# VH-VL binders against Protein-tyrosine-phosphatase MKP1 (MKP1), part 24

Target 1, 143 residues: Protein-tyrosine-phosphatase MKP1 (MKP1), of Arabidopsis thaliana (Mouse-ear cress) (q9c5s1r149to291)
Amino acid sequence: ECSKVADHIYVGGDAVAKDKSILKNNGITHILNCVGFICPEYFKSDFCYRSLWLQDSPSEDITSILYDVFDYFEDVREQSGRIFVHCCQGVSRSTSLVIAYLMWREGQSFDDAFQYVKSARGIADPNMGFACQLLQCQKRVHA
Short names: E, the ipSAE of ESMFold2; O, the ipSAE of ESMFold2 at other seeds; V2, 0.75 times the mean of E and O plus 0.25 times the DockQ between their complexes.

## First folded at step 13 (VH-VL; framework fv_unasnemab)

Design p3 (from n2 with heavy chain A32S S53N; at its last look DockQ between E and O 0.91; V2 from the best seeds 0.00; counts 0 for: pae O 2.7 > 2)
Fold by ESMFold2 at other seeds, look of step 14:
Structure p3 (fold): chain C 143 residues (1-143), chain A 121 residues (1-121), chain B 107 residues (1-107)
Amino acid sequence: as target 1 above (143 residues)
Amino acid sequence: EVQLVESGGGLVQPGRSLRLSCTASGFTFSRSWMDWVRQAPGKGLEWVAEIRNSKDSYATYYAESVKGRFTISRDDSKSIVYLQMNSLRTEDTALYYCARLFYNEWYMDVWGKGTTVTVSS
Amino acid sequence: DIQMTQSPSSVSASVGDRVTITCRASQSVSSYLNWYQQKPGKAPKLLIYYASNLQSGVPSRFSGSGSGTDFTLTISSLQPEDFASYFCQQGYSTPLTFGGGTKVEME
């Protein structure tokens, strides 16, 4: 399922990432591939891609990349684009980055941003390490 | 005023090379995607090549008819996009336009006047 | 590759006429369909983007409609400066492809 979380942000898994019709019908212009070595850039000439290498592991450090991700989301928004953020299942890695962005952009707590994302995508479930990292950096992200 | 000005066209024999240039002004060239489109005499328009900006790693894409023979490149400091055309064929005879591509809806909103390439024996 | 078929190939019309040009894609292009005007000896000029959006500076007598595979460009009341060739272009999939053109000429 391609889940619309914000005007410029859509979230999903590999099934959507490899379906050009779904991507184009949702007006997707940019793709953030959280799992670059696992999922290829399926339609490289038809979209703008950015790839990250994230494991769905509690020990994976996502805080070091957050401001680069925020800058990318903001660049897409400023150009009136639509970004599709995905991992394999669209459950942990992709949703964690979107939750972090809403915390930063909207000034939401982790809990509020998580519930917002979960209301748009019911299977959203950041792993415990990602959740802990976002809770720990909540003050930093809001500053 | 937003402008694109092509140059470097001419008459060449098959198998030879030409380099086209397109000079941009009046917009932030370094943030733009740039395409080449050609129009054979009395024919429609054919997309040829595209080069993206630094945010997409200057990625390049080519029509199958020119892949391996043509190379698109850019110099952001001079606001110029180039088309290096090698191993030219009579089928490459056309008026070559450079254009600015708007990638959200994939349209070309700014076109140059074109430069003519004639490949004949 | 997505083939774009325009019809008619030419239209004879008078000032004041309503002119309709059609463009058919070989597969769905959603709303990624753009229209250009090209006058003799001139570069193409964007008229309509994303099926129905009027480009800045284009007169409101031009309109676009359609989605999927079938699209139309309409000139509600033809003016002398509208005698030109018109091209559609799909932006759904690379390679970007253009229709063969429609020449609108004076009766």
Scores: ipSAE 0.532, ipTM 0.854, lowest interface PAE 2.7, mean pLDDT 91
Fold by ESMFold2, look of step 13:
Structure p3 (fold): chain C 143 residues (1-143), chain A 121 residues (1-121), chain B 107 residues (1-107)
Amino acid sequence: as target 1 above (143 residues)
Amino acid sequence: EVQLVESGGGLVQPGRSLRLSCTASGFTFSRSWMDWVRQAPGKGLEWVAEIRNSKDSYATYYAESVKGRFTISRDDSKSIVYLQMNSLRTEDTALYYCARLFYNEWYMDVWGKGTTVTVSS
Amino acid sequence: DIQMTQSPSSVSASVGDRVTITCRASQSVSSYLNWYQQKPGKAPKLLIYYASNLQSGVPSRFSGSGSGTDFTLTISSLQPEDFASYFCQQGYSTPLTFGGGTKVEME
């Protein structure tokens, strides 16, 4: 399922990541692969890829990379591109990064950003560690 | 004014090499994807090669007919795209265009005037 | 590779005529289909992108339609400056490929 969360942001799992027709039909130009160790860059010549190596673990630190991810989302938006953000199932890792971005860009609380993402993608469910990290960083990312 | 100017074409024997240059001006060259397209005399258009920007690690892609013989490269500090053409064949004879690619819809909105390459004995 | 087949290869027409050019892809290209005009001795000029979007500065007599495998470029009322060759190009999959062209000539 390829879920549109914002004008330039789409979220899903590996099943969508390996289906070129779904990606092209949604006008995807960029792909953020949160699970580079697990999922390859399936269509290197047809998209612009960036890979991260995140585990779906409460102990995984995502706060250290957030501003790099925000810069990438903004670069795509400024170029009028559309970015597909994925992990294995499109539940925790990919949705956590998008929630963080909405907190930063729109000034939303974690709870409001999470509800917004969940309304677009009902299975969105950051692991407890990611949720705690985003709550703790809420003041910092609202700059 | 947005402009692309190709140079370096000429007459060469089969098996020899040429390097084409394309100088860009009037736009942010370092953020653009750049392509080469050729047109044989009296024929249609054939895509030849593409080079992307630094954010995609300057990735390069080639038409099968030139793969292994041609190399596309760029120098962002000079706003130049190059096409190194090795092991030239008579079927490489064409007018070579440099073009800017808009990757959202994969169209070429800016083209140069072209530079002619003739490969003959 | 995606093959693009244009028809007709040439059209003989008069000023004021409606001209229709078709382009067929060997597999679906969604809406990633662009149209170019090329006058003798000149580089191609973009007319239509993404099947139906008119490029800035292109007269409204030009229009594009279609999706999937079948696409059409229409010139509603041919003008003297429209005698040229027209090419389609798919942007769905690398390598990018062009149709063989359609030459629009004066009757």
Scores: ipSAE 0.520, ipTM 0.837, lowest interface PAE 2.7, mean pLDDT 91
ESMFold2 (binder alone), look of step 13: mean pLDDT 94; pTM 0.950
ESMFold2 at other seeds, look of step 13: ipSAE 0.488; ipTM 0.834
ESMFold2, look of step 14: ipSAE 0.516; ipTM 0.842
ESMFold2 (binder alone), look of step 14: mean pLDDT 94; pTM 0.952

Design p4 (from n2 with heavy chain E50F; at its last look DockQ between E and O 0.91; V2 from the best seeds 0.00; counts 0 for: pae O 4.5 > 2)
Fold by ESMFold2 at other seeds, look of step 13:
Structure p4 (fold): chain C 143 residues (1-143), chain A 121 residues (1-121), chain B 107 residues (1-107)
Amino acid sequence: as target 1 above (143 residues)
Amino acid sequence: EVQLVESGGGLVQPGRSLRLSCTASGFTFSRAWMDWVRQAPGKGLEWVAFIRSSKDSYATYYAESVKGRFTISRDDSKSIVYLQMNSLRTEDTALYYCARLFYNEWYMDVWGKGTTVTVSS
Amino acid sequence: DIQMTQSPSSVSASVGDRVTITCRASQSVSSYLNWYQQKPGKAPKLLIYYASNLQSGVPSRFSGSGSGTDFTLTISSLQPEDFASYFCQQGYSTPLTFGGGTKVEME
C-alpha cells in the first residue's frame, strides 16, 4: 500500500517501491530510499532518488541526518513534487523520518505526529531507539 | 520572456564531432530540467537526452540510439545546456531542439527554434 | 519502450469542422499524455498536458481526454491557424516517446 501522510509525502515498503504504476498513479516525483544497500533504485530514469543506509536497529543514529532529510522534503514541497519515503516494510525507518518531519514542520509532539502517521499507515512502528531519539529531538527543538 | 536559443549546428562528415549549445533566458535555469529532442527531415520527434537540475546532481539520461556517443551537460552560471555529439552518423541528421522539461508531468513547455545538424559524406 | 500510435496520419478538414485525433499507447501511461502543435518551420508548441489540462494561452476549442492507453485531442471548431501537425507524447516512462504525428490540412 502507498500511504499518503501529507500533500507531498507518501510512505510504503519495497513492494510499492518496485511498482512503477502505483508510484506514477500517486504522482510520485521523488523517492527517498532509506535502505539503499538493500533496495536498489528501481526506476532511476523515471524518478529523482536519494538513498540513505539506515539499519532498523535501536542503536542506529537518525538524529544526525534529520535536517538533511527535512531540507529534502521541503525542496520537494517547494517544487510541487511528491516524495515516496520507503524502507523494506514501511514500518520503522521510513515512518520515523516522516514523524520527525511532522514534529519539526508542524510543531507536533512525538505522540501527535506518530498518531497522525499511524492513522495514515496503521503498521507504522518506529523501533525503541528511533522513538527515544525523536522524543529527545522534540525537547531540543521545542524547549 | 522565456526563451531558448540553440546554436552550433552545421554540416559534418560521418565519424566527426559537433557541440550544440542552448542559451536560456527568462526563467530560473538552475532549477529547470532541460532536454534535447530531434526531428529528422520529414519525420516525427525523437527524444535524445535530458539533464536534471543541480538539486538532482545533474543526473543525465540518454536514448539508446545516442548512448555512448552523445553527452548532455550544462553550465548554470551561463544558463547554457550543451549536447556534445561524437561519432556522428548519417542517421543523426536532424533539426535539434532544446526544451525545458517539467518533471511533474514530463512535458516540454518551452522549446527553442532548433539548430540543423547534417551528417553527410 | 512505450510505442505511441497516432491516427489518422492526416486529415483534410474545413474551417469550422470538428477534428478528432487519437493516440494509443502500447501499455498504460496513466494520464501522462501530452499534446503538441507544430506548424511548418516552427518548433512544437505545448497544447495539452497530463491528458486534459489546457496549457496557458491555448484556445478553449482545444481539449484532451482519455487515460490508460487511449487518448484523444479534439478541436471543436477548426480555425485557419489550426492547420498544422499534432503530436502526442507519453511522460510515463523513459525513454519519452512521441506519436508519429497527424497533419491537419485544408480540404
Scores: ipSAE 0.357, ipTM 0.803, lowest interface PAE 4.5, mean pLDDT 91
Fold by ESMFold2, look of step 13:
Structure p4 (fold): chain C 143 residues (1-143), chain A 121 residues (1-121), chain B 107 residues (1-107)
Amino acid sequence: as target 1 above (143 residues)
Amino acid sequence: EVQLVESGGGLVQPGRSLRLSCTASGFTFSRAWMDWVRQAPGKGLEWVAFIRSSKDSYATYYAESVKGRFTISRDDSKSIVYLQMNSLRTEDTALYYCARLFYNEWYMDVWGKGTTVTVSS
Amino acid sequence: DIQMTQSPSSVSASVGDRVTITCRASQSVSSYLNWYQQKPGKAPKLLIYYASNLQSGVPSRFSGSGSGTDFTLTISSLQPEDFASYFCQQGYSTPLTFGGGTKVEME
């Protein structure tokens, strides 16, 4: 399922990433592939891709890449584009990056951003390591 | 004022090469996507190739009919997009338009007047 | 590749007539359908993008409608400057493809 979280941000899994019709019907222009080591860029000529190599592991450090991701989301917003953020199932990696962005962009607490994303995508469930990392850097991300 | 001006067309024999140029003015060229569209005499329009902006690493894409023979490139410092056409065939005979490609809905909002390429023995 | 079929290939009309041009895609293109006007010896000019949005500076007598596979360009009251060829173009999937054109001619 392709879940709309913000005007320019959509979240889902590999099943949506493979389906050009769903992507085009939602007006997707850009794709952030969190699992470039598993999922290819399925429609290279039709969308703008950025790939990351994130493991769904509590030991994976996502804080080191957050501002690069925020820049990419802002570039898409400034271009009036729509970004589809995905991992394998759209549960942990992709939702964690979107939660972090909402914390940064909207000044929301981790809890508020997480509940906002979860209300749009009920299966959103960052792994404990990602959740811990976002809680620990909450004040820094807001700045 | 937004303008695109093509040049470099001409008459060539099959198997030879030509390079087309398109000079842009009046907009931020480095942020724009650019493409080439051709129109054979008495025929409709055919998309040829596009090149993305520097933010997208200048990614290029080609119509199957020209893939491997044509190369699109750009020089942002000169605001020029190029089409290098190698191994030309008679079916490449057309008026070649340079256009600005809008990234959201994939339409061309600015077109040049075109440059004619004729490939014949 | 997505084939775009326009009909009619030509239409004879008088100033003031309502003109309707149809474009059919070989598969759904959602709303990624654009319309261009081309006068003899000139480059195409964008009229409508994303099925129904008027490009800046295009007169309101032009309108676009449709989604999926079937699209229509309508000129509500033909003016002398509207005698031209019209092309549809899908932006759903590469390669970008155009319809064969519809020539609107004076009766």
Scores: ipSAE 0.396, ipTM 0.816, lowest interface PAE 3.9, mean pLDDT 91
ESMFold2 (binder alone), look of step 13: mean pLDDT 94; pTM 0.954

Design p5 (from n2 with light chain V29I S31N; at its last look DockQ between E and O 0.84; V2 from the best seeds 0.00; counts 0 for: pae E 6.4 > 2)
Fold by ESMFold2 at other seeds, look of step 13:
Formats: structure tokens, C-alpha cells, sequence
Structure p5 (fold): chain C 143 residues (1-143), chain A 121 residues (1-121), chain B 107 residues (1-107)
């Protein structure tokens, strides 16, 4: 399933990432692949790719990359593009980055951003480590 | 004024090489994706090659008909795109255009005047 | 590779005529179809992008329609400056490919 979370942000798993027709029918221009060790860039010549190498582990530190991710989302938004953000299942890693972005861009609390993402993608479920990291840095990203 | 100007075309024997240049002005060249498209005499348009921006690590892509023989490159400090054409064949005879690609809808909104390459004995 | 079949290859028309040019893709390309005009001795000029969006500065007598495999460029009332060749181009999949062109010429 390709879930629209914002005008420029779509979220899903590997099944969508490898289906060019779904991506093109949703007007996707950019792809953020959170799992570069596992999922290849399936259509490298047809989209703009950026890959991250995140594990779905409570000990994985996502806060160190957040502002680079925010810059990428903003570049896409400013150019009227659409970004597809994915991991393997579209549950934890990809949704955590989108939640963080909404906290930063819209000034939402973690709980409000999480509920917003979950309303668009019901299986959204950041692991406990990601959730704790976003809660702990909530003050910082609300600047 | 947004402008692309190609140069470096000419008459060359099969098996020889040429390098085409495309000088860009009037836009932020370093962020643009740049393509070469050719048009054989009296024929339609054929996409040849593409080079992306530094944000995409200057990734390059080629039509199968030129892969291994042509190399696209760029110099962002001079706002120039190059097409190195090796092992030229008579089938490469064409007017070669430089174009700026917008990847949201994959169209070319700015084209140069073209430079003619003739490959003949 | 996605093949683009454009028809007719030429059309003779008079000023004021409605001209219709068609383009067929060998597979669905959604709305990723663009139209260009090329006048003799000049580079192509973008007219229509994403099937139906009119490029800035292009007269409203030009329109594009279609989706999937079948697309149409229409000139509602041909003007003297519209005698030119017209090309479609798909942006769905690399390599980008063009139709063979349609030459619109005076009767």
C-alpha cells in the first residue's frame, strides 16, 4: 500500500518500492530508501534516490540524521515533487522519519504527529527506541 | 535569458572521436539535470545521454545505441556539459541538441540550437 | 523500451483549421506524455507537459488530452506560425523516447 501522509510525502514498504506503476501513478519523483543494505534502488534511472542504512533496532540512533532528512523533504516540497519514504514493511523506520519531520515542520508533539501518520497509515508503529528518541528530542526539533 | 549553446560538431571519419560542448547560462546549472538528444537528417528525435546534478553524484545514463562509446560529463564551475563521442559510426550522423531536463514530469524545457556531427568516409 | 507511434506523419491544413495529432504508447505511460513543436532550422519547443498542462507562454489554442496509451494534441484554430513539426515524448521510463513526428504544412 502506498500511503499519502502529506502533499509531498508518501510512505510504504518494499512491495510498493519495486512497483514502478504504483510509484508513477502517485506522481513520485524522489525515493528515500531507509534500508539501503536490504533494498536496492529498483528504478535508479527513473527516480531521484537517496539511501539510508537504518536498522529497525531500539539501539539505532536516528537523531543524528534528522536534519539531513528534513533538508531532503524540504527540497522536494519546494520543487513541488513527491517523495516516497520506505523501509521493508513501512512500519517503523520510514514512519519514524516522517513523524520527526511533522514534529519539526508543523510544531506538533510526538503524540500528535504519530497519530496523524497513523491515521494515514494504520500499521505505523515506530520501535520503542525510535519513539523514545523522538520524545526526548521533542524540545530540540520544535525550534 | 536561459540559454544553451552547443559546439564541437564537424565532419569525421568512422572510428574517430569528437567532443561536443554545451555552454549554459541564465539558470543555476549545478542543480540541473542535462541531456543530449540527437536528430538524424530528416528523422525524429532520439534521446542519447543524461547527467544529473552533484546531489545525485553526477549519475550518468545512456541510450543503448551509444553505451560504451559516448561519455557525458560536466564542469559545474564553467557551466558546461560535454559529450565525448568515441568510435563514431555513420549512424551517429545527426544534429546534437543539449537540453535541460525537469524530472518531475520528465520534460525538456530548454534546448540549444544544436551542433551537427557528420560521420562519413 | 516504450515505443511511441505518432500519426499522421504529415497533414496539410489551412489557417483556421482544427488539427488533431495522435500519439500511441506501446504500454501504459500514465500521464507522462509531453508535446514539442519544432519549426524548420530551430530547436524543439515544449508545448504541453504531463498530457494536458500548457507550458507558460503557449497559446491556448493548443491543448493536450489522453492518458494511458492514447494521447492527442489539438490545435483548435491553426495560425500561420503553427506550420511546424510536432513530436510527442514519453517520460514514464528511461530511455526517454519520442514519436516519429507530424509535419503540419500549408495546403
Amino acid sequence: as target 1 above (143 residues)
Amino acid sequence: EVQLVESGGGLVQPGRSLRLSCTASGFTFSRAWMDWVRQAPGKGLEWVAEIRSSKDSYATYYAESVKGRFTISRDDSKSIVYLQMNSLRTEDTALYYCARLFYNEWYMDVWGKGTTVTVSS
Amino acid sequence: DIQMTQSPSSVSASVGDRVTITCRASQSISNYLNWYQQKPGKAPKLLIYYASNLQSGVPSRFSGSGSGTDFTLTISSLQPEDFASYFCQQGYSTPLTFGGGTKVEME
Scores: ipSAE 0.440, ipTM 0.826, lowest interface PAE 3.5, mean pLDDT 91
Fold by ESMFold2, look of step 13:
Structure p5 (fold): chain C 143 residues (1-143), chain A 121 residues (1-121), chain B 107 residues (1-107)
Amino acid sequence: as target 1 above (143 residues)
Amino acid sequence: EVQLVESGGGLVQPGRSLRLSCTASGFTFSRAWMDWVRQAPGKGLEWVAEIRSSKDSYATYYAESVKGRFTISRDDSKSIVYLQMNSLRTEDTALYYCARLFYNEWYMDVWGKGTTVTVSS
Amino acid sequence: DIQMTQSPSSVSASVGDRVTITCRASQSISNYLNWYQQKPGKAPKLLIYYASNLQSGVPSRFSGSGSGTDFTLTISSLQPEDFASYFCQQGYSTPLTFGGGTKVEME
C-alpha cells in the first residue's frame, strides 16, 4: 500500500518500493530508503534515492539524523517533487521519520503528528524507542 | 536566456577517443540533471548518458551501447558537462546533443545545437 | 527497454489540416510520454510533457492525449511553420527511448 501523508510525502513498505508502476503512478520522484542494509535501490536510474541504515530497534538512535532528513523532505517539496519513504513494512522506521517531520514543520505535538500519520496509514506504529525519542526531542524539533 | 553549447566534435579513427563539452548558461546549472542524446545521420534519437546534480552525488547512467567506453562528468564551477568517448566505433558516428532534464523530471526542456562526431578510417 | 512505435512515418498535409500522430509503448508508461518537434538542421524542441501538458511558448493548436500505451499528438490547424519531424519519448524507465519519428510534409 502506498499511503499519501502529505502533498509531497508518501509512505509504504518494501512491496511498494519494488513496484515501479505504483511509484510512477503516484508521481514519485524521490525515494528515502530507511533500510539500506536490507532493501537495495531497486530503480536507481528512475528515481532519486537517499538511503539510511536504520534498524527497527528501540536502541536505534534516529534523533541524530532528523535535521538531515527534514532538509531532504524540504528539498523535495521545493522542487515540486514527491518522496516515497519506506522501510520493510512501512510501520515503524519510515513512519517515525514522517511523524518527526510533521512535528518540525507543523509544530505538532508527537501525539497529534502520530494521529495524523495513523489516519493516513492505519498500520503506523513506531517502536517504543522511536516513540520515546520523538517525545523527548519534541522541544528540539519544534522550529 | 537558457543556452547549451556543445563542442569538441570531429573526425576520428576507430579505437580513438574524443571529449565533448557542453557549456551551459542562463540557469542554476548545479541543480540540473544533464543528458547526452545522439542522432545518427538520417536516423532517430538515442539517449546516451545522464549525470545528476551534487545533491544526488553526481550519479551517472549510461546506455548499454556505450557503457564502459563513455564517461559523463561535470564541472559545476564552470557550468560544463563533458562526455569522454573512448574506444570509438563507426556506429558512434552521430550528431551529439547536450540536453537539460527539467529538474528531477524525465523530459528534456532545453537542447543544444549539437556537435558532430564522425568515426571512420 | 521500452520500445516506442510511432505512426505514421510520414504525413502529407496542407495548411489548415488537422494532423494526428500516434505513439505506442511496448508496455504501460502511465503518462510519462513527451513530444518533440525537430525542424531540418535544428535541435529537437519540447512541445508536450507528461502526455498532455503544453510547454511554455508552444501554440495552443498543439495538444497531447493518452495514457498507458497509446498516445496522440494533434495539430488542430496546421500552420506553415509546423512542417517538421515529430518524436515521442518515454520518461518512465531508463534507458529513455524515442519513437522513430513522423515527418509532416507539405502536400
Scores: ipSAE 0.153, ipTM 0.732, lowest interface PAE 6.4, mean pLDDT 89
ESMFold2 (binder alone), look of step 13: mean pLDDT 94; pTM 0.951

Design p6 (from n2 with light chain S30N; at its last look DockQ between E and O 0.95; V2 from the best seeds 0.00; counts 0 for: pae O 3.5 > 2)
Fold by ESMFold2 at other seeds, look of step 13:
Structure p6 (fold): chain C 143 residues (1-143), chain A 121 residues (1-121), chain B 107 residues (1-107)
Amino acid sequence: as target 1 above (143 residues)
Amino acid sequence: EVQLVESGGGLVQPGRSLRLSCTASGFTFSRAWMDWVRQAPGKGLEWVAEIRSSKDSYATYYAESVKGRFTISRDDSKSIVYLQMNSLRTEDTALYYCARLFYNEWYMDVWGKGTTVTVSS
Amino acid sequence: DIQMTQSPSSVSASVGDRVTITCRASQSVNSYLNWYQQKPGKAPKLLIYYASNLQSGVPSRFSGSGSGTDFTLTISSLQPEDFASYFCQQGYSTPLTFGGGTKVEME
């Protein structure tokens, strides 16, 4: 269940995050671990890791980190790398960040970006707090 | 032209220290991952150490045979990679190469000519 | 650590010969297998990366194949400049490890 969302962006959960063979077979070079206190960096020296410590809670503020995440996705793309973005199940935290990126980079509305991510990963379901935050910040994330 | 030039090798007694330098030119050094690989006389290649870019917080990794004794570091303003080698042993005798690692497929596309380290009493 | 077993350790060959060198990993490395050429007194030079891709400037007489644990480097028609040592290297897992080398010599 390693879901390809864009040429350089893959999404999944902990089951994929701990399977080096799946990661390497998909050409993954970078890993964004949204749940650093829950999931370790399973293969520290074999990938480039960046960890975030997000709760899957409507009160968790993701807007403060979005431009850092966008910069990281762009750095990976410029280096012809592939980033695997994960949380525990690959449902809310990881998909929310990817939705935000598509809104910023492709100029998509939240609804269009969400449907695009959901078409690639059917279980994508940002919590309502994340969805509301992205709707409210839509004007700031458009590039 | 992309170049790596190593220096600092020599003849030393066991237990002593040496610092190797690798000067890079012709590419954006601050974005590159840099590795040291050694080759004992008449033998194969052995990976020694790696230092990543500032984007990866200059993370360092070491072969088990040198962990705790060798330290890799870099100075991006001078485009130099260092290998500090402490507590040298006779089995550290080798030609030491500096190399640029391409992390998409984990290959070394640029190598220096190497600098020789000989450890003998 | 992933052990790389390279065979043969040496090959005696003539110009024009087809030369095949094999490399076996102790566990799957998917396609993360690279090949280097090293001429006497020189640094290694990348020939092939990710099992089968030719590095820029490498002649098409060199080819690589394989995946998982078994890999081959083939020189379809040996040229005078190809007398050298050849090393495989896995890039699947750190520490990066190299095969023991194959020396291709003039018979």
Scores: ipSAE 0.436, ipTM 0.823, lowest interface PAE 3.5, mean pLDDT 91
Fold by ESMFold2, look of step 13:
Structure p6 (fold): chain C 143 residues (1-143), chain A 121 residues (1-121), chain B 107 residues (1-107)
Amino acid sequence: as target 1 above (143 residues)
Amino acid sequence: EVQLVESGGGLVQPGRSLRLSCTASGFTFSRAWMDWVRQAPGKGLEWVAEIRSSKDSYATYYAESVKGRFTISRDDSKSIVYLQMNSLRTEDTALYYCARLFYNEWYMDVWGKGTTVTVSS
Amino acid sequence: DIQMTQSPSSVSASVGDRVTITCRASQSVNSYLNWYQQKPGKAPKLLIYYASNLQSGVPSRFSGSGSGTDFTLTISSLQPEDFASYFCQQGYSTPLTFGGGTKVEME
């Protein structure tokens, strides 16, 4: 399922990432592929791609890339674009980045941002390491 | 006033090269995607090439008929997009338009008047 | 590549007539279908984008409809300045492709 989380942000898994019709019906212009070592850029010339190489592991340092991701989300918003953020199942890696963005952009706590994302995508479930990282950096990501 | 002005067309022999220029004004050129579209005499429109913005790493894409022969590029400081056309063939004869692509719905909302390229022996 | 077929190739019409032009894609393009007007010696001008949205500055007598593979451009009451060629263009997949055009000419 392609889950709308914000006016410019959509989240899903590989099944949506490889379905051009679903992406186009949701007006997707940009794709953030969190799992570049697993999923290819399926429609390279039809969208703007950016790939990250994140493992779904508690030891993966997600905080080091957050401001680059925030800048990218803001660039898409300023261009009136729509970004599809995905990993394999759209459960942990992709949702963690979107949760972090909402914490930064909206000034939400981790819990509030997580609940917001979960209300839009019920299977959202960051791994324990990602959740702990976002809780620990909560004050630092609040703009 | 948003404007695109093409130049650099002319008469050339097959196998020769030309470089087209398209000068943009009246909009933020550095954030725009720019395309070339051509129209052979009495025929329809054919998409030729596209170059994206710096935010998209200046990615370039080409129609199969021109791949390896044409190169699109841009100079954001001058608000110019270029089309380097090498190994020209008679079938490249056309009026070449520069256009701004709006990537949300993939349409061209601003077009230049075009510059004519004639490839003839 | 997605082939775009326009019908008819030409239309003879009078001022005041309703003119309908159709465009068919070889596969679904969802709603990524745009319409352009081109007068002789002039650059194309965008009329309709995303199947049915009227571009700013385009008269309301122009309208677009359709989705998937079958699309229609309608001019509800033809005006003298509407004699021109009309092209559809799909934006669903690269390479972007255009229909062969429909010439609307004075009867």
Scores: ipSAE 0.430, ipTM 0.820, lowest interface PAE 3.5, mean pLDDT 91
ESMFold2 (binder alone), look of step 13: mean pLDDT 94; pTM 0.950

